# VHH binders against Riboflavin biosynthesis protein PYRD, chloroplastic (PYRD): the designs that were tried, part 19

Target 1, 366 residues: Riboflavin biosynthesis protein PYRD, chloroplastic (PYRD), of Zea mays (Maize) (b6trh4)
Amino acid sequence: PRLAAGALSGRCQAQAAGDLDDAHYMRRCVELARKAAGHTSPNPMVGCVIVRDGRVVGEGFHPKAGQPHAEVFALRDAGNLAENATAYVSLEPCNHYGRTPPCTEALINAKVKEVVVGMTDPNPIVASKGIEKLQGAGISVRVGVEEALCRKLNEAYIHRMLTGKAFATLRATLSMNGIITNQIGKGADQSGGYYSQLMKEYDGVIISSDLAKMSALPLSREAGTNQPLCIIIAQGESSRLHIPSLSQEHASRAIVLADSPVTVEPAGVEVAVFRQIDLESILQLLAQRGLCSVLVDFREAGESFASLLNDFQEDKLVQKVVVEVLPFWLASDGLSNLAFGGSQSFPLKNLELRDVNGSVLLEGYV
Below, E stands for the ipSAE of ESMFold2; O stands for the ipSAE of OpenDDE; V2 stands for 0.75 times the mean of E and O plus 0.25 times the DockQ between their complexes.

## First folded at step 5 (VHH; framework vhh_podentamig1)

Design q3 (from b8 with R100T S103E; at its last look DockQ between E and O 0.51; V2 from the best seeds 0.00; counts 0 for: pae E 6.0 > 2, unsure alone 60.6 < 65)
Fold by OpenDDE, look of step 5:
Structure q3 (fold): chain B 366 residues (1-366), chain A 122 residues (1-122)
Amino acid sequence: as target 1 above (366 residues)
Amino acid sequence: EVQLVESGGGLVQPGRSLTLSCAASGFTFSEYSMGWYRQAPGKQRELVAAINSGSTLYADSVKGRFTISRDNAKNSIYLQMNSLRPEDTALYYCATKGYTYGEGKYTPLDYWGQGTQVTVSS
């Protein structure tokens, strides 16, 4: 009796082909979502694609907090073409009433036949509630397509939601011989440069008061972008802090965190005084203010940052490390190694590297 | 206020052609998908054709006979109906679906015209 081995291969191939298509459309969702980079906080970046008969008939992304969600834009674009179509969305559709009806209701009303979700809502309270609503309405739901990609898209949002702290990235520049420098690579802070791009993507940037005194505040040079909140750490400062690069008109773009009362120039800069400045408290404060991500820039990070570095090492409060390696050898007396070294060594995860105008940019996760 | 005004309906013989028009106002026309629906006596309203920015959809019953088009400059959609059949007799509606923004809130947009009667009879 020759066992008919043949029929299992066709279903697996069709499923595999379907899976490839699903992944493709979900990647498109992520691409769409990324168009709103730097604009969505405190909301997540979300993209949506409506697919009918193997073609995209609607696209959308969430552009900014207070605006409609990605699904609404995608459904607007698709209109009646959404009927009996498949909706792809990078994040679980919302099921709550806010300024807009829930996205689940929009999808149900559009009579989509299927919804493919990249990842569930990271909030345990609401997780899967949208999925259940859709299923209850008779819509087929698949979850977890390109999930890792969808999570990476919103790593800062997810982190803030789960921990109540801003996602923190440590950034430093090294020479080829491993000397920490206050310089950045050629063109890095210009339009198209990696640092300018970071300033576009991150909600905030932490810098030392010394850097604020000596240099222009970190800014994005990208067109049409929001500027990050500049968080200036003022430890051991005199009673007066002058920030020459900050105009009074732009005073709201900076906050000074100080361990003692300090008068800041220009006038109008918010000053928060802490008994002790620690990284955890800072990250919590930023999260409470709606920041999902913060770059910790170690340029001119003298003793004022030493405590923050220690906190990072001991409490693993930093999630990501970005190191720029410059293409030159620096003279050093050997003392300048602000060794990111704490008491413990640990491996970095998901190490990535890229060439950035003759420098090497390294990124790793803690 | 959103308005959809259909025109072009009438009595025609089988095999003849008719063109319906819908003029839209009160929303950003180019951002929305538009469609034609019909309702025959004693039947449910059904989608006839839809058009967005780059795609069209047709009911199987009208595929190859009807053509939907749009003119964004005129805020109008059209339904060219060829080879009309008695079963095409219905009240034809212009419709749009989506969400509008006003007064700081988003509201579902599901608007229909008053309809235009199409009667196909010998």
Scores: ipSAE 0.029, ipTM 0.578, lowest interface PAE 2.7, mean pLDDT 88
Fold by ESMFold2, look of step 5:
Structure q3 (fold): chain B 366 residues (1-366), chain A 122 residues (1-122)
Amino acid sequence: as target 1 above (366 residues)
Amino acid sequence: EVQLVESGGGLVQPGRSLTLSCAASGFTFSEYSMGWYRQAPGKQRELVAAINSGSTLYADSVKGRFTISRDNAKNSIYLQMNSLRPEDTALYYCATKGYTYGEGKYTPLDYWGQGTQVTVSS
């Protein structure tokens, strides 16, 4: 009948499930991988989905450093159903016996028919070796599905792998008329807010000594989070620095980087003294201590702290900028109220924006 | 030590039903997939049905007629076989295939029962 045959658009429910493209399954891999945000450093976040006859039969993600990779969990989940299946993986399966056994062997032993890879390994020395191993075992491999999404997922890992330095993000808050403010948006530091999520995602957060003296140290309010190391920059301070929000038993949550000797309260807080503090020296020290990502939280900052960010786009010092614009207009002495940015103009790349509880959050890359 | 013990096989007329059972021991049953395989004389062993924590899979030849289920409290799986045909005559095996990670290495699991005979004839 014409009414029974009259569906204007759409697919049969069973056919729709079987016609989903590679992008759908790879986006699921990324979703799974994000469950481990803040827990895998220095390892990348990886997700794996195993599909047979148009249905997901196994899923996994890499939960934290020292644990099995995503492929192993997905293959364990699929079990008997993995043979002749297609495995979707957000990052090229490893082919190295380093910290974990190679995932290429697991996929080969499970006799999967095909592997679809989001991105190759960013390390040029080992890039494509996992793919070549799979192909040599007779497994079909497709590469580059949702590659941009997979690269964004692991931007800190990629940066650390290519440069040896921590991935750095600058965060600042502006009024609508472009004046830097110390306030963050309403609810941003509560669970689900963008600031709380940033604190979960970064290994360390760099703040001024003024912020440390006046406020609680930054933390994430997301469930199950590892808190970032708080890096306090003490430039031109007197010989004493008191951090009122930090107890002696929690002294390991902070480190003070100073340009002269300083006595810190509480006792037990590590102090490192530089002859001259600059952003590159800070990032080098933090990378040596194992941090893969740092957030520069520009609040309660004087000119000395701001000067660390002069020409921050150069020498791969800062890769990403996150700016919150608050819905108010501050009084100003004119156009000279913005204090940092250096001697050169440059565009930001890949700009995104979103509404966050009445404010606008802007994200872009150097 | 892993043990898989099948039961419930027998001789049955075409169109009738049988239920196979497999009791498992020696591993954490709920963490691993389980499957039914069959092998007719002169043929290769083939997957009939499999089940893991969230999915089932059936061979095309048995879809709509056979149902796999599991009971984690009894460490058992079952195969309900309806509308049996002479072509379903085979030795039916219960198997678990999976992977473990421990002591810094990846270890496949591949364990099989001894099988139970199903014969469909008039």
Scores: ipSAE 0.144, ipTM 0.646, lowest interface PAE 6.0, mean pLDDT 84
ESMFold2 (binder alone), look of step 5: mean pLDDT 78; pTM 0.780

## First folded at step 7 (VHH; framework vhh_podentamig1)

Design s1 (at its last look DockQ between E and O 0.37; V2 from the best seeds 0.00; counts 0 for: pae E 2.5 > 2, unsure alone 62.8 < 65)
Fold by ESMFold2, look of step 7:
Structure s1 (fold): chain B 366 residues (1-366), chain A 123 residues (1-123)
Amino acid sequence: as target 1 above (366 residues)
Amino acid sequence: EVQLVESGGGLVQPGRSLTLSCAASGFTFSEYSMGWYRQAPGKQRELVAAINRGSTLYADSVKGRFTISRDNAKNSIYLQMNSLRPEDTALYYCATKGYEYDSSGKYTPLDYWGQGTQVTVSS
């Protein structure tokens, strides 16, 4: 509930309105940045709005790696109106000369009066360099508006930068009585469904070889998306792996990680052989290849696949869990459950829930 | 090449009106903002009014008296100046500022100005 005009003193209303305006503009930056979800890795998602006299005069976001940064788009949009404006940016403007001039120079040349930053650069080597450059040019800088939201927007990018490992989310589907199901909820993998959205937002998806044999490889059905890299875990004595849904033309969409030599059909699919497959090594390899985020899709999982997740909380290898609860009470010969993931119990943090087509989606942080 | 040509200046009595025009060429006019600036003798150049795709902006000293508009079909902007005062006397410039970028992501600043048109308000 917003405060009504005239119900408070002028001082109180002015302060509340000012705080709401800053938060509003920064939330708009995040909203703009999300338009590029699934397109920017290894770059972060960034949005920028230019505000003059209490209204937005320019907006921009970073659409994909190799394209201009958000600030450039916003400043082009604002044009003559950028001088003496306030620029809201979800992430500290870059100050590095690479193949393009830095965004700090673009803001300085436009003569903006003030820059409001959602979060500083997570890289400690370059953190605050952009802010210091702007301040040295006489531009006022404020930091930390909607910082939690800005950090959540790029949590995978931050994790990769700080740890050298991809951000990992565990996804599973359960019946109401806690039985693991290998089918996802009705419509979840169609356009607009939560699973399709996850495939758009994650750079890779880790699946069992059994799932790859039985089903189409995970993909997003959202328009215009980059598809995630499918990372197929092949453990056991099988000498062959057939992936029926994958054509040879698209062999680069998958990689097979195996504990012994495996012949993969179709030809051209990369195979990496490890003496022991462990999640930490997988996450490091994927980060080195430019992936910021991976989803561990717990479907058609045997004990060997589940063992990747042993002690995942204690070893700090999974940051987030997503559990879909279907409105079914399943019968089984004995109970089957998600009884892995650690030597001790722990609460999930920041739990959220939502209704998805008659099922419940639960999300929380490890 | 980018060209900006102002016209419509002149000598007028206080309280009267003038309309300034700026014809633009050499760029995709509809994609870029345009602005009117003025410089009185011995003073710094100041923004009078600006227009981009979705917004207009006016200096406080001219709000309610001046109106900026654009006609993309004619590649032109206009400044309707009503209720003119002696302090509005200045050389008025048309300018486009901002950035260009190409498909590779390379960007360069825009900073182009016209020659100016004189407005003199004298009783």
Scores: ipSAE 0.482, ipTM 0.850, lowest interface PAE 2.5, mean pLDDT 86
Fold by OpenDDE, look of step 7:
Structure s1 (fold): chain B 366 residues (1-366), chain A 123 residues (1-123)
Amino acid sequence: as target 1 above (366 residues)
Amino acid sequence: EVQLVESGGGLVQPGRSLTLSCAASGFTFSEYSMGWYRQAPGKQRELVAAINRGSTLYADSVKGRFTISRDNAKNSIYLQMNSLRPEDTALYYCATKGYEYDSSGKYTPLDYWGQGTQVTVSS
């Protein structure tokens, strides 16, 4: 009777080793996908790895909307080595005919034996259809490997898909003594700085008209990056709004949302007039224009601008908060804090902390 | 236009060696996996060897005898064939798998093949 105990340990260890390998390759998919940060919107970032006999034989990521998907690049890289291999992909392979043949067909034609999927398609219309197609072709499919990581990679895309609104992140800077400031940390807006990186990653940035009057418009200093759309909120403005940092040549980089008719300088800037400006309508408008993500920059925020955020928690309009804490004690004649968001206090989720060139960057989810 | 041009084929005696070459053009060579196929008379085309970014695959029948290599600077792949056997007699093809952009904006998978080079192993 004693001999039966030894055989169970080996299968569990082999399964555990297999699981570790799956996680490893899926993490590589995510790493590959991130190379296209700021370039894929409105499409999701996706990575793919082809593994044969414990070796990576192909890699790919989706580089930009209108280009092939990650699976196509990975299969091109692997070529004949893809036959009887395992494909890892961070997002469910597409099963519809669009600008490209479906990725399911590519995988089937390549004769992969197994597909490991990080997460299912967030679109309920197409969810699991690719998986079913692969299984129907006799390919083994595993789903949900490093799923949380894969979801985080495409949190903005997922949010837009599910809600019809752009993923909104509130960003502010505080002194050590809790005073809101219009400053940003040293080097934050330079190449490699956290703010420059945000401008690379986000499709748009919302700013007050006061900030637009006083400062250069937010931009990324990262090499080869797209610039975010600058959304300027003009409430209670005079009949004229001058944006000194914006040239006529770059007028298409900004849009003004106003509560009354306003002439904008330079000429060529799009102006949309609303009777009442609210955050929900803005986020819907941005989503309709193909933006998945928007940063709400709280610099030079007046009362009208702040009012847009009064109930962001209750209305689920802000998903993420980014707070920079500067290593300064600022003099103030009064209390200036982020005293909005809802009628009740709430905990932030998944808090992350970074040291950013002498400042502290805090990120949390609402 | 994608072109694959094979060379190095010929008549050899059993036990001898031969090196095939394939020169590629019309695409970013370093980004593509390349392979050698062969087709004997009356048989189906079969994979002989493949190479990507340094990883290789061989048919069981040629393992230990054949070596595939690539030179990205020359946009070329090679097949060193040692200890040749009569059963290695075939038309050898250089190949790659690619995707083409059509006028509709659709990417379509396409296999590219050379014209082949004849290898004959006979006493």
Scores: ipSAE 0.105, ipTM 0.642, lowest interface PAE 2.4, mean pLDDT 89
ESMFold2 (binder alone), look of step 7: mean pLDDT 77; pTM 0.757

Design s2 (at its last look DockQ between E and O 0.49; V2 from the best seeds 0.00; counts 0 for: pae E 3.6 > 2)
Fold by OpenDDE, look of step 7:
Structure s2 (fold): chain B 366 residues (1-366), chain A 119 residues (1-119)
Amino acid sequence: as target 1 above (366 residues)
Amino acid sequence: EVQLVESGGGLVQPGRSLTLSCAASGFTFSEYSMGWYRQAPGKQRELVAAINRGSTLYADSVKGRFTISRDNAKNSIYLQMNSLRPEDTALYYCATKGYDYSGKYLDYWGQGTQVTVSS
């Protein structure tokens, strides 16, 4: 009996080829969107590509809050070639009038034939409304192309939108023998280093008052980047906190969260006093201030600082963990480990490993 | 102010060639797609050719006969028209479409240059 090799119908191959093309252009949208890393908060990073006859004829990304959206730039770029073209966009086009007309209207006016959307708006109130508007105008809409990639691009934005809390990433450095160290890898905090890149990408960084007293405040060394807000946790501090690395001119780059009244030097640093400092309240406060993401840097973490992280898993307060492993064996008189996070052990999800200048960087999701 | 100034139009015999030029000013020329449109008497304005990012678009009626090109250094586009036909008789417009900084859709048009193809 000759097993008839079923001709996988030319439609599946054409669909598969079309799907590959769609994925390719959506990946380009994401690449474009990433050019605005560290600049778009509290808005999402969005990229858009206009494609005609299998060629990119326009590209755009959202560069900064208050600026036009990615679709506007892409359509501006494409101009006359946008008519009857396909627009790819990493996030659902907006349908609301704000400072600018909605992106749906821009696409409709440009007379695009088709819109391919990476992901729907994470806001349940507005989700799919832009899609419906486009469809109502006679434009074909496909949704969900490279959706996981598009979601990852805006994971912090999505998290803030859904939870009202900043997306928190815990960062620590370990020796090869598992000892916590306040060191970072060689070149990590320099231009092109992973820590400098984190400082570019994250809206804020939480540090202990001890770190603030002993070291330079975390900053990005990347060219043309915004600096993250430095959130200094001051628990059990004396009535005075001196931050030697902070100038009065840059006092606005830091805030001190304290459990008691404290005078901060230099003058001009905002101080917020809480009866009880907890991570949830901090993340809510940061979200209210427009921060989508915050790095919790565990350097010079005392017991009080560590206590903020005791139940981060159970309370879902930390979403990502970044651990740098340095290529040395550290002598220690005691055990120092990251012995917090909840009452139970748990697996990390989507583990990624990078070699970073002789160190290993591990990233996983909680 | 955005200005588009067409030139090169005229009266030609069928089968002859003509080159139109458009000089652009008042905007960042390299950031915008450019195109040629035409409007014949009693007809709607139609796209003839467009150019952006090395890609070109042509109306079916002019494919193989017309060539659009761009010189960003001169802020100019050109339309080489070969094998002209009486049906190519129209007012030819240089145009760009885009969005301003505020997200407003903008159509910029020149005054046009008349092309007449007649025996």
Scores: ipSAE 0.351, ipTM 0.751, lowest interface PAE 1.8, mean pLDDT 90
Fold by ESMFold2, look of step 7:
Structure s2 (fold): chain B 366 residues (1-366), chain A 119 residues (1-119)
Amino acid sequence: as target 1 above (366 residues)
Amino acid sequence: EVQLVESGGGLVQPGRSLTLSCAASGFTFSEYSMGWYRQAPGKQRELVAAINRGSTLYADSVKGRFTISRDNAKNSIYLQMNSLRPEDTALYYCATKGYDYSGKYLDYWGQGTQVTVSS
């Protein structure tokens, strides 16, 4: 005979509740870390939650480069209550000295009982050093709780650490019937919209000169945001380029990469001239300027801008693709010749989707 | 100079009540957590109760019997100990632990006040 519904639920919930407790606190670490989105580059986003007797007694996150780490803020918040507590941290605690003691020493001095880590440090030189230090001091350490979520949080940091290059995402918009379109979804660029959020989260955005001439430059509408650097690709451009949406006071928000000398209005916009522009050279320049993440916003592409993205999957130039599907069916007499890549078919990996104000946002990895 | 001064200890019969006080000076009291700890003969020091800006915490052995409270205007914390038992006999310490505004670790203790529960 079957177990009583209450008895079965109780036994299943007891095990699931234990696992859910760890996952719950680690997800809180990720939520805290996200408060610093757009502010920590080149440092990772990190959150920390101190739990004692089933209650959160301290929380912290790393607010920006040069500031204390998440663990220090959480331990300061917890105070006396940190002793014999469990510390949840989205990234392996650091074990090197700077302006403050290493986070491993901070946790040891506070006499926490246990540390639960979302992911190890991706840098192989320092990987596991923090965990080993904690274990050597008698602190219990568990690793890998919500690891996929923690890795996704810092995918650009991980890519930069492993390759030395910026993480690149290609964004495009399609109609329901598969036609590439320049229009983004309703509300996407307003506060809380996915496009506004992307502009907060990426260090730079690459756009065509046609977009810059015809539309407002990409920016985030999230409060308190450091805006991305707008990288404007000017190929075959005349000797002058006018960017109507850019005021002179914000000229440093943009850089123009051109294949010939170009005078830009407004004054003060940096111009870099290449004999020939390609995506790899662009990404290398941006990494040298300290950008850890860039978004290629495929709008108003034209033939020359689109050609930069031919076979973008080759040599791992782009890691991620974000496609917005609009709820429109566009008229067409035939197939469009506009394409991102030409020589090979390939699947996207780890597909995720969400509904964004009546449109569908798809993301996947190259 | 950080100073933590406990008072209110003494000899008391089982089942009775006692209130401990701790006066603090030498730091910005309202910004730090405070705690009561005890050490019984032959045992290690243990946390009894702690209070920070948003939470209180009690050892299981004292929940429902002891209450910690804090008065930032008087730079003081208190421990109301009700329904005292012989196993509550210990030297009780006031302490502040954690990080200060400059990121330096604090670990300051009072000298302790003896509580003896005996008939």
Scores: ipSAE 0.300, ipTM 0.758, lowest interface PAE 3.6, mean pLDDT 85
ESMFold2 (binder alone), look of step 7: mean pLDDT 84; pTM 0.842

